# VH-VL binders against p93756r25to151, part 2

Target 1, 127 residues: p93756r25to151
Amino acid sequence: EIQLGSKLVVGENTLWVSNNGDFALGFFNPPGLLNRFSIGIWFNSNSIPYDQRKVVWVAGAGVVVSDNSSYFELTRNGELVLFDSLLGVPVWNSKTNRFSVSSALLRDDGNLVLLKDREEIVWQSFG
Below, E stands for the ipSAE of ESMFold2; O stands for the ipSAE of OpenDDE; V2 stands for 0.75 times the mean of E and O plus 0.25 times the DockQ between their complexes.

## First folded at step 2 (VH-VL)

Design d6 (framework fv_disitamab; at its last look DockQ between E and O 0.31; V2 from the best seeds 0.00; counts 0 for: pae E 10.7 > 2)
Fold by OpenDDE, look of step 3:
Structure d6 (fold): chain C 127 residues (1-127), chain A 125 residues (1-125), chain B 105 residues (1-105)
Amino acid sequence: as target 1 above (127 residues)
Amino acid sequence: EVQLVQSGAEVKKPGATVKISCKVSGYTFTDYYIHWVQQAPGKGLEWMGRINPNSGDTYYNQKFKDKATITADKSTDTAYMELSSLRSEDTAVYFCARDLGYSTSWYRDYYFDYWGQGTLVTVSS
Amino acid sequence: DIQMTQSPSSVSASVGDRVTITCKASQGISSAVAWYQQKPGKAPKLLIYDASSLQSGVPSRFSGSGSGTDFTLTISSLQPEDFATYYCQQSDSYTFGGGTKVEIK
């Protein structure tokens, strides 16, 4: 499970990984862009060659951030937020602060879910 | 509109040095790799190297590591390639190209979606 | 180093013909292949990327297929403007195929 306050930062090469290892969530460069980053989920299984691993979900459509310490956070109020540090503003938000989110989980099917009381799904990436 | 405009044709003597420019417009210069490709007369395409215009980081084909020096000027949105110790075998058209590549923590592709018009370098005694 | 063997080196064809060009990689590369068209005195033009994805603005008569080591560019019905030289490219090592010149029969 992903705890409230957890954060991924551009350049730190950290990932949120599903329990079975088949999926990962992290920053990547969209097609063509060298110094801009999106946050997404992709196939991560060791049984899949690197060149066959594909992105299955992206936060927002065409949303990108700079490489200047931008981050993706599960905030303490239970929202997923993509923040552009260069611009100093959030560029994407799950808008789930009213759902009493207690944690997040990247499921083994690649679905990122936000949980209430560590059990009830109140938001999901595939929903 | 994305454009890559290269400097004009060059005629050089053996042993000389030449520097070709590639000025880009229509997009943020520092957001894309710039690559250089050689094409000898009547021959195919050969990748020479690339530069990250933002950091200045370069990567070369081993064949050209002692021949070509790639640089970039962010203030003018221009990439450069310098060819030293020119020989007749260096006679070719040289292209700059923008990288369309897809990059993740696990994989990187390099495709070239926009190209300069090419610069002919002729080396003759 | 990965090598790309392109065949044929040249092909004579007529307008309306189906043209097939093959590129064989020296080792497995999955879908990391692009195809380019080049006309005399001009820069190459991207046609296909990721083995089978059509670049924007490219006519649908062009298609790419393949995986592993064998890749193919197909022109379903050759048009007058399609007479040119075509190149495959392996995107990991930047290796180009030797080229295929499509000529008028």
Scores: ipSAE 0.378, ipTM 0.824, lowest interface PAE 1.0, mean pLDDT 93
Fold by ESMFold2, look of step 3:
Structure d6 (fold): chain C 127 residues (1-127), chain A 125 residues (1-125), chain B 105 residues (1-105)
Amino acid sequence: as target 1 above (127 residues)
Amino acid sequence: EVQLVQSGAEVKKPGATVKISCKVSGYTFTDYYIHWVQQAPGKGLEWMGRINPNSGDTYYNQKFKDKATITADKSTDTAYMELSSLRSEDTAVYFCARDLGYSTSWYRDYYFDYWGQGTLVTVSS
Amino acid sequence: DIQMTQSPSSVSASVGDRVTITCKASQGISSAVAWYQQKPGKAPKLLIYDASSLQSGVPSRFSGSGSGTDFTLTISSLQPEDFATYYCQQSDSYTFGGGTKVEIK
């Protein structure tokens, strides 16, 4: 599970990974962009050929941040926020601050979900 | 509806330059790379380079970096490739193509889903 | 740096034949492979992306497979319109294979 306050940072080469390892959520460079980063979910299975892994979901329809200190956070008030640290502003959020989110989970089907009471889905990436 | 329309055939003398255009319609020009591909007579396809039409950033196959200059004009949704110091071995069909796909730190999935019709450049004395 | 070697360079076949074309990378690649069909005087046409995914409008007799260094395009039952030259391409450096001409036996 992903706890409130968890962050992914562009420059740290870190990922959120599903329990069985088949999916990862992290930063990537969209096509044709230097120093620009999006948050996405991709196939990450040890059994999937390396050359067939691909992005299956992108936060905010491909909205980007421009600095290697930019981050994606599950905030303590229960929002997913993509923050551009160079500009000092959020560029996307899930708008879930009133949904009583307690945690997030990247499921083994590749769906990122926000949970109330660690079990009720109140937001999902496929939605 | 997506179309890449190239300028017409050119006949040039050795030492000349040529500028080939690739006008795009049916999608947002600045969202995708435009690539250029050479096909010499009777030969296979050879990738030459690409441009990000939004930023103007280019990346070239080293074989062509002293021969080709790739540019884009956002106001007309048109990419260009200029070939300089033409020699007879530069005689070829030149294609533009749209790149579609994504990359991550660990994965690349790029492919050319739409192509221009090709422009024959003939270099003869 | 990465070379893509297609085999065979040509194949003679009849309508109804199964045709297999291979493409081999000189070292393992961490990217997709695409396959293109080209007829004389025409631009290439995308058939397969992501090694095995059919482009919209491509007949199901075309299939792709492979990973790492070895990739295959298969035409399960050759049709008259399939006589053409086929190219593989890898996504890392956009390198094309040398092509495979499928011609009438």
Scores: ipSAE 0.006, ipTM 0.594, lowest interface PAE 10.7, mean pLDDT 85
Fold by ESMFold2-Fast, scan of step 2:
Parts: sequence; C-alpha cells; structure tokens
Structure d6 (fold): chain C 127 residues (1-127), chain A 125 residues (1-125), chain B 105 residues (1-105)
Amino acid sequence: as target 1 above (127 residues)
Amino acid sequence: EVQLVQSGAEVKKPGATVKISCKVSGYTFTDYYIHWVQQAPGKGLEWMGRINPNSGDTYYNQKFKDKATITADKSTDTAYMELSSLRSEDTAVYFCARDLGYSTSWYRDYYFDYWGQGTLVTVSS
Amino acid sequence: DIQMTQSPSSVSASVGDRVTITCKASQGISSAVAWYQQKPGKAPKLLIYDASSLQSGVPSRFSGSGSGTDFTLTISSLQPEDFATYYCQQSDSYTFGGGTKVEIK
C-alpha cells in the first residue's frame, strides 16, 4: 500500500510496484522533446511475454512535467497530484479531495486505486 | 536554421588531453540530446556517448567510458567532449550530432538529424 | 550490444542505375534503423529514419524498407551527387554498419 504523503520525484528514479512485481508506476520520457516526463504504469515483469509489454496508463492522457525535481504525490488530502517544479504549479490532479481517501494501491492487474476507509475503491486509473 | 559548429583541428602529443566544443544555434539547446561520434581515418562511424544538455546526464559507449568526458554549458549553448591520455589510435575526426527526438511509441528511438562539421584530432609524437 | 552487418562494402555503379544496400541486425530491432550519406571530408547526412521515413529535403529516389533484422536502402536512379559512402545505424544501442562506398563504374 502507498500511504498519504508518499511521493515519486523525477530525479530519484523510484517506482511504486504491484505486490507481485508485474506492474510499476513511475516517470518516463514520452515521445518527443527531452526534459518532458509523464507518469504512467507499465508491465514490469520479465515473465510477461515480450509482445504484451506496454504502458497501460498515463496520467492526464500524457500530461508532462519539465524538471528533475517535479513529483507525483498522494497528498494528505487524498489527491494524486502531478506537480511541475519548474512552472511551480500542479499540471494534473485526481480531484479526489472529497472521497475520504486513506491510501493508494497499485493492484496486481495494473490498476491504480485510491481506497477509502476499510478498503473501498473510490477512484481508479482504469476508466 | 539549425547549426552545430565545432572547434578547429588539434594536434596533440601522446598522453595529452584535448577538449572539443560544439556550439549550437537555431533551436532550444536543452530540448535535444547531443551525441558524439568518432571516425578513424578511412574507417566507419562509432558512437561515443550522449548528453542531456539540461540535466548534464550522460550515457557512454563502454569502449569510451574511461577516455571521453562529455559536458554541456547552457549559458553558451555549447556541448564539449574531452579526451584524456591520448594515444595514436585516438587520431580521428570527432562529430557532434543532435538527436532527432523521435519515437513511434512510449519508447525513444535515437537518430541523428543535424551534425557538426567534424573536428580532426591528430595524435603524433 | 547489437551488431549491424552492412553489405556490400563497395559497389561500382553508373548514373541511372538502381543501387541496393542492405543491413542485418544481430537481434530484432523492429523498425529502429536509420541511413546516412557521407561525402569525403563532410559530416554524415540523415536520409532515412525509422526504417522507411524519408528525412525532409531528401530526394524521393532514396527509400528504405525492412523490419526485424533485415533492412534495405534503395537509390532508384543514381545521380552524380549520390557517389558517397552510406551507413546504416540501429537506434537502440547506436551501432553503425561498416559502410558501403558507392563509386563510379
């Protein structure tokens, strides 16, 4: 489980990983110009056949941040926020501040979920 | 108009160091990787390494990792490549080149769309 | 490290000829191949990227094809300015082929 206040920072090259290790969530450089980073989920396990490995979700349909100090955070208010540190503004938000979020979980099926008290799913990356 | 302009030819003795510059114009320097490519006399092209000019992050061909140091100066839009402990086999033309910035998917492909004119480094005793 | 084997090493040709140059990758690389032209004393010039995409400003007589391990550069009707050395390059580990010198017959 991912706790409130947890962050991924572009320059730290850290990941949130599903329990079985099959999926990872983190920053990557999408197609195009350098110093543009998206947050996404991809197949992480070598046990998955090569032709089935791909990025399965991106925040905000591929919204980018432009600096190594930019971050993706599960805020203490229960929102997922993608913050561009160079621009000094959030560029994407899950808008879940009224959902009583207690934690996040990257599920073994690759779905990122926000959980309310007692494990109720109140938001998910898969639409 | 995109241009990469390299410093002039150098003649060095064995054991010396040399630093080659590559000044760019006509685009935003920090938006594209700069690569360095070696071409020995009468031989083919060999990739040496690349730099992200914004972050300063580098990635090297293992063959050149202990020979070459690639840097960038954002204030002057200039990339540099320094060769240390020169030997006669380092005699070559060295090119800087801009990355095309191309991908067909979420993974980056590396191709070189604009090249500097080349810098001849001759190592002789 | 992925090896690129380019053939032939040289070809003698006349103006108007169709010239074909091939590259074989030691591993599957999808379409991740570029082709460059280099004239004596000059920097290489990008002709083709992503196996078959023609770089802007390059004449349409140049074409690329292939996927996986086998790639081809074709010059449909050789012009005087096309006598040069040609190189393939795979994009994943940056390896260049050994080059093909296209020279006057």
Scores: ipSAE 0.090, ipTM 0.652, lowest interface PAE 3.3, mean pLDDT 88
ESMFold2 (binder alone), look of step 3: mean pLDDT 89; pTM 0.921

Design d7 (framework fv_disitamab)
Fold by ESMFold2-Fast, scan of step 2:
Structure d7 (fold): chain C 127 residues (1-127), chain A 120 residues (1-120), chain B 105 residues (1-105)
Amino acid sequence: as target 1 above (127 residues)
Amino acid sequence: EVQLVQSGAEVKKPGATVKISCKVSGYTFTDYYIHWVQQAPGKGLEWMGRINPSSGGTYYNQKFKDKATITADKSTDTAYMELSSLRSEDTAVYFCARSDYRYEWYFDLWGQGTLVTVSS
Amino acid sequence: DIQMTQSPSSVSASVGDRVTITCKASQDISSYVAWYQQKPGKAPKLLIYAASSLQSGVPSRFSGSGSGTDFTLTISSLQPEDFATYYCQQYSTYTFGGGTKVEIK
C-alpha cells in the first residue's frame, strides 16, 4: 500500500510496484521526448526491452513534467498530484480531495486505486 | 549582447581534475538549460549532460555520469563542468550551449569552446 | 538509446551545386531534429530546428525536410562560405549524427 505523503521523484528513479511485482508505476519518457516525463503504469518485466514495454495507463492523457525534481505524490489531502518543479505548478490532479482517501494501491492487475476506510475503491486509473 | 563565454584552454596531467566555466549574459540565466558537448580532435559532437540553473537539477549522458559534474551559480550567472580523473581520451574541445526548457531543446546559442589537453 | 546515422560522411562539391545530406533515426522522433553547421576552430551554428524551420538569419538556400525517422538537409546552391561540417541532432535525447564534411571539389 502506498501511504499518504508518498512521492515518486523523477531524478530518484523509484517505482511503486504491485504486490506480485507484475506491474510498476513510475516516470517514463514519452516516445521521442527527452527531459519530459509522464506518469504511467506498465507490465514490469526485465525480459521485455524498454522500447517494447506496454504502458497501460498514463495520467492526464500524457501530460508531462520537465525537470528531474518534479514529482508524483499521494498528498495528505488524498489527491494524486503530478507537480512540475521547474514550472512550479501542478500539471495534473486526481481531484479526489473530498473522497476521504486513506491510501493507494497498485493492484496485481495493473489498476491503480485510491481507497477510503473499509477498503472501498473511490477512484481508479481504469475508470 | 546575448552570449555564452567560456574559460580558457587548460593543459592537465593524467589523474588531474579540471573545472570549466560558462558565463551567461544578455538573458535570464534561469530561463534556459545549459548543456555541455564534447568534441574530440577530428571527431564529431557528443552530448554530455545539462543543468536547469533554476533548480540545480541535472541530467547526464550515461557515458559521462561518473566523469563530469555540472553545476550552476545563480549569483554569477555561470555554469560549470568539472571533469575528474583525467585521461588522454578526455582531450577535447568542450562546448556549453543553451536550450529553452519549456518547448524545444535545440541549441540556439553556443559558447566558443574550451580546449582541454591531457598529456603526460 | 536513439541512434542517428548521417550520410554521406563527406561530399566534394562545387559552388552552385545542390547538396543533400541525410539523417536516419533508429526510432520515431517526430520532428525533433536540428541541423548545425561547424567551421574549423568554431562552435556549431544552428541552421534548422523542428526538422524544417529555418533559424533567423540563416540563408534561404538551406532547407530541412522529413519526419519520423528520415530527415534531409538541402543546400540548393552551394556558396563558398558553405564549405563546412554539418551535423544533425535529435533533441529528444540530444544524439548527434556523425557529421558530413562538405569540401571543395
Scores: ipSAE 0.000, ipTM 0.525, lowest interface PAE 16.3, mean pLDDT 85

Design d8 (framework fv_disitamab)
Fold by ESMFold2-Fast, scan of step 2:
Structure d8 (fold): chain C 127 residues (1-127), chain A 122 residues (1-122), chain B 105 residues (1-105)
Amino acid sequence: as target 1 above (127 residues)
Amino acid sequence: EVQLVQSGAEVKKPGATVKISCKVSGYTFTDYAIHWVQQAPGKGLEWMGRINPESGGTYYNQKFKDKATITADKSTDTAYMELSSLRSEDTAVYFCATEPLYIRYGSDFDYWGQGTLVTVSS
Amino acid sequence: DIQMTQSPSSVSASVGDRVTITCKASQGISSWVAWYQQKPGKAPKLLIYAASSLQSGVPSRFSGSGSGTDFTLTISSLQPEDFATYYCQQFDSYTFGGGTKVEIK
């Protein structure tokens, strides 16, 4: 479970991982884009070679951020925000600030969900 | 600070077996695959094989599949490569190196051990 | 197996020179190429990943380009610390190129 205030920062090589380890969420460098990063989810199976792993979801349909100190955060207001630190603006957000989000979960099926009262799905990546 | 520390140099006779270790620190052992690379004296780099430390799953260069056995011990954060039936042609520096187990478009070997010289002579 | 043909095998250069090293893959490998620098008695050091992405901490005089089968590493203005052997590697089957030794003229 991902708590409010949790953050992934470009360049730190940190991930949010499903409980069984089958899926990971993190920054990746899209093909054809130099020094730009997207947030995505991929099948992170130990039985699949790294170069054959497939991105199954990307925030904002290919939105990118700069290398610097850009980040992806579950804010204390309950939003998922992709922030470009060089531009100083959020480039994507889930717009869930009034949904009473208590936490996020990357499910074992690869679906990233935002939960109300730790049970009710109020937003999902596979929508 | 990420470090890969390999065991020291070995001198072996033909027909012997040698086991080289690669102890990792500064990252979660199961987040990176460990690769082994051979470099014969004065020659280039040749990939030998890799292991996923979490599963123990291995992939080998077919040239080395009958020569090398790669293993990992999660309790000690150490990967191993064992070379069997040593011949003079196995004299080389052997490197361990890491590859991230998460997708980064265009993978790479981002951290390397210092190398272990194995000399096979009588 | 995918073969990586690296050229030249050696180049003599002076400080300040532009140095270009090429790798040709026997099959299309998208951008799955990395470049390394190795100095005598040392382990290789990652310079470039994804054919063109500069590794953190590597000087901007190093650049990579290419996609598919033809890849290039360029050093725009050679410095004394750049005299080394350079290797490309593809990530379909982990094959290294033969290496290019950059030596002082």
Scores: ipSAE 0.000, ipTM 0.527, lowest interface PAE 11.8, mean pLDDT 84

Design d9 (framework fv_disitamab)
Fold by ESMFold2-Fast, scan of step 2:
Structure d9 (fold): chain C 127 residues (1-127), chain A 120 residues (1-120), chain B 105 residues (1-105)
Amino acid sequence: as target 1 above (127 residues)
Amino acid sequence: EVQLVQSGAEVKKPGATVKISCKVSGYTFTDYYIHWVQQAPGKGLEWMGRINPYSGGTYYNQKFKDKATITADKSTDTAYMELSSLRSEDTAVYFCARDSWYGEYYFDYWGQGTLVTVSS
Amino acid sequence: DIQMTQSPSSVSASVGDRVTITCKASQDISSWVAWYQQKPGKAPKLLIYAASSLQSGVPSRFSGSGSGTDFTLTISSLQPEDFATYYCQQYDSWTFGGGTKVEIK
């Protein structure tokens, strides 16, 4: 499970993965855009080339960030934030700062959830 | 004024069970996590576990998971820590402490401590 | 399991001295470090949180610094009431350093 303070940085090419490894969450470069990155979830299979993978969810309906220092973070306040480091502003936020979020979990069905006390779903990507 | 007030010192025989209370006042009990910390005589601080009083959900240090049971009673604004099968090495001062505020997780207020002595 | 290695274990210092205590985390903990003061027979008292933020009511002679794995607590001019044991804590999963006993000469 994903702890408060965890980050994905565009330039680090790191992923959050579901427990069984079937789904991955990370940055990708949307088709037709140069040096623009979105955060999304896709079915994680080595048999499917990266450029052929189907993205099943994107933050903010495809909001993009502009550079390699931009990041996606589960903040200490329990928010998922997509921060554009070139612009110096968050471009998307889950707005869950009062929900007592303790952790996030990318479920084996591809749903990213924010949990209160590791039990109660207070926000989800598929909602 | 925020206060965490713990129950008084206990002297127990080996094999006994002890239950320590931590009664809070001056804030909404269910808004802050309560942690428990052990300090053996002349030793440092060791985290034991914590409870969310809102849900009753608990998380333990692996070292204490079979020894300690943490509970909370919302009707009395009281957290509890129970130690089972007491041994001499369980002799220690036990502190309760609260998280600072939603998701901040450092300990801003502490109980005064409860000395548990395990002897014949 | 995140280990916090605190140094020194003890220090003897005179009133007015600058005292520096360090903590090293076994892995990156961002700025999730607090420092506590404990006097004999009493509960610990929060001094610093988020590595460098001074708790309300704590004298400004106390300061914290660091990020990632290396953290420092500094007492700029030691006072008689500062005789105590000091603990660092990472609060990602709550481990304490071994403590530093500050003894006034």
Scores: ipSAE 0.000, ipTM 0.529, lowest interface PAE 17.5, mean pLDDT 86

Design g1 (framework fv_gevokizumab)
Fold by ESMFold2-Fast, scan of step 2:
Structure g1 (fold): chain C 127 residues (1-127), chain A 122 residues (1-122), chain B 107 residues (1-107)
Amino acid sequence: as target 1 above (127 residues)
Amino acid sequence: QVQLQESGPGLVKPSQTLSLTCSFSGFSLSTSGVGVGWIRQPSGKGLEWLAHIYWDDDKSYNPSLKSRLTISKDTSKNQVSLKITSVTAADTAVYFCAHRYYETSGYYFDYWGQGTLVTVSS
Amino acid sequence: DIQMTQSTSSLSASVGDRVTITCRASQDISNYLSWYQQKPGKAVKLLIYAASTLQSGVPSRFSGSGSGTDYTLTISSLQQEDFATYFCQQYDNLPLTFGQGTKLEIK
């Protein structure tokens, strides 16, 4: 489980991974763009070439951040925020600050969920 | 310790195919995220990126030269090769190979070879 | 293609000088710029990436600055071993493109 305050920073190349290892959530470069980064979920397989990696979900319909200090954070008030550090602004937010989020989980089916009391799904990436 | 060393023919006649080899140590092209690129430099001029290849055999080419370029790797020999077809005097340059790491935000070249001079002359 | 222009092809300086080398991109490259040092007979060396981040092992007298289209490499107190050619490179978009180089010469 992903705790409140957890961050993924573009330059750290860290991932949130499902319990069975089948899915990863992290920054990636959209095709044709070297230094524009989106947050996405993909099948976590090293048998799939990087440029053929199938992204199954992208935050904000493909919004991008511009630099290596930009981050994706589960904030202490329970929001997922994509922050562009070069521009100094959030470019996407789950808008879940009123939902009493306690943690996040990347499920084994690739669905990123926000949980209330560690059990109730109050937001999800898939629909 | 990452090291790369280029080798080439030195002299090539116009219209022939130029073949270059990059031999390296200190890393493996079987390691996820690792790539090798080719860059050239004509005498007294700037650097021009040509192509790169990654651990999973993904390839990218400079669009202006793509029809003439073929990049390949032999992971077991720790080598990356570049072929340039139909060479002209404009292809006279020092050719470099260089290491990069793709699955981080690092799309710059952190270690380079010393370069190999290729002269295209009749 | 993004064009990279180094306005000075050659610059003369003395040991101890503060030296500034400039690089201009034809469009905003969002700080996705690296600087390289090239000495005759030696491998090209990465000095700086992300416009201002110093590569590990590079002396602290080197620094990078700039944003948007205009970038600079500064050597705060020039050493004898710093006489070399310096190149900028954008990595905002493919194809990767380099400046023409600035050769730092002894006065």
Scores: ipSAE 0.005, ipTM 0.536, lowest interface PAE 15.4, mean pLDDT 85

Design g10 (framework fv_gevokizumab)
Fold by ESMFold2-Fast, scan of step 2:
Structure g10 (fold): chain C 127 residues (1-127), chain A 123 residues (1-123), chain B 107 residues (1-107)
Amino acid sequence: as target 1 above (127 residues)
Amino acid sequence: QVQLQESGPGLVKPSQTLSLTCSFSGFSLSTYGMGVGWIRQPSGKGLEWLAHIYWDDDKSYNPSLKSRLTISKDTSKNQVSLKITSVTAADTAVYFCARIDYGDYEGWYFDLWGQGTLVTVSS
Amino acid sequence: DIQMTQSTSSLSASVGDRVTITCRASQGISNYLSWYQQKPGKAVKLLIYAASTLQSGVPSRFSGSGSGTDYTLTISSLQQEDFATYFCQQYNSYPWTFGQGTKLEIK
């Protein structure tokens, strides 16, 4: 379960993972782009080479951020925000601050969900 | 100054596709937080939200009409378009486009509206 | 879907009157409510958002109040240009829904 205030930062190579470890959410460098990063979900296995990784979801239809201090955050207001630190602006937002989000969960099927009262799905990546 | 202006065919025949265009100035859908939605008002009835689109191409549709609606944007032309398929007399209405500014964090409301365009569905 | 009900479809009033228009949501909407003014042949105008915040440029005689399910728009001293139809809208959850409208008519 991912708590409000949790953050992934480009330069830190951290991941959010599903309970069984089958899926990971994190930053990746899209093919052909220098120093640009997207947020995505993929099947998390060391048996699959990086260049053959199947990304099952990407935030904002592949929107990118510019540098190593950019971040993806589940804010205390219950939003998922992708922030470009070089530009100083958010480039993508889940727009869920009114949904009483209590936590996020990357499910074992790869679906990222935002939960109300730690049970009710109010937003999902596969929607 | 922010302005929005709807354009449509005025008259369409039953079963055809209705195409509407919203042209705007004074803001861009490349700007974080900006969106444009469509609202209609059938004769003698209230306002009904149809669809909206945001700067990040996120789209929402009224569930009652979702299978018939397609919203799209052309950011370079400052235009948002709505298509409604298989129209009937029930689609006769004044159609409005209006701006949404999510970047305020206060608002998923419509702050500036066009004047509306009347569409009549009749054979 | 959240149903928005305005207590009356029409009200008759005179210039100088204090006018109150009410709007009730079928479930709690956490103040995510706006009020609009519509005049024939003119663009719809936002008056109030977040239940009580006056939109820039709107005269101070307009005010909004309420919480939970019950909300009101008040015009403290009605002017000639205020004869119009007024709509509430909730934006707490999809689909966004409007009240049926209240038409202010000259008595």
Scores: ipSAE 0.006, ipTM 0.651, lowest interface PAE 9.2, mean pLDDT 87

Design g11 (framework fv_gevokizumab)
Fold by ESMFold2-Fast, scan of step 2:
Structure g11 (fold): chain C 127 residues (1-127), chain A 122 residues (1-122), chain B 107 residues (1-107)
Amino acid sequence: as target 1 above (127 residues)
Amino acid sequence: QVQLQESGPGLVKPSQTLSLTCSFSGFSLSTSGVGVGWIRQPSGKGLEWLAHIYWDDDKSYNPSLKSRLTISKDTSKNQVSLKITSVTAADTAVYFCAHTEWYDTSGYFDYWGQGTLVTVSS
Amino acid sequence: DIQMTQSTSSLSASVGDRVTITCRASQSISSYLSWYQQKPGKAVKLLIYDASSLQSGVPSRFSGSGSGTDYTLTISSLQQEDFATYFCQQSYDTPWTFGQGTKLEIK
């Protein structure tokens, strides 16, 4: 599970991974752009070359951040936030501060969920 | 409703600078993920991407033309401009501007202007 | 640069025909491919993005398929308004590149 306060920073190449390792969530460069970054989920397979994988979900319909210090965070108040450090503002937010979020989970089916009491799904990336 | 309209000089002499303007409505270049690109098409030939500008003023250029291209935006006027220096007959083409928005990691041009013909002739 | 090749520059067809237009990339582009329709005097229209996703407002007779280096645009039952030039475009890497175009002609 992903705890409140956990974050991914663009330049660090860190990932949140599903329990069985089948899916990964992290930053990537959208095609054609070298200094723009989005958050996405992809099927994480050693048999698929990096340059041949496709992202299956993106936060905010492909919203981007501008620099290496930008981050994606599960905040202490239970929100997923994509923060652009160059602009100094969040560019996307799950808006789940009222949902009593206790943790997040990238499920083995690739669905990123926010959980209440570590069990009840109160928000999800799919649908 | 997204709309884009190109404007240009119509006729430019060799060695001069070609200046093009794209005026748009129905979206803002201050919206994260939004961009505008320029594409040209010489008579009877295919499409060639020239340059792209993003909401945060990040710019991309076709490497084959980069030394001659400058793209800029005026967000308050809803305009994007492209300048091409030292033009030759090879720059005779219809010039298009087009809208992009990042969705599911694709960089596609969902709305295009009608195009403006530029002829480079002495 | 990634080269995009459409197998034919011109294709003749009749209303009601099933038409297939092909596009090949010089390297794998992981389905970062779009299809466009161009008619004289009109704005270029996006038909398909991400190889197989139909753009809103585009008739369901248009479909896209393919992966890796090989992609196809299919028109299941050609209509009079479909006579146009069709272009594929890759957005996998810059510079973004287009195929040379395939012109659908009557007769």
Scores: ipSAE 0.005, ipTM 0.552, lowest interface PAE 14.2, mean pLDDT 85

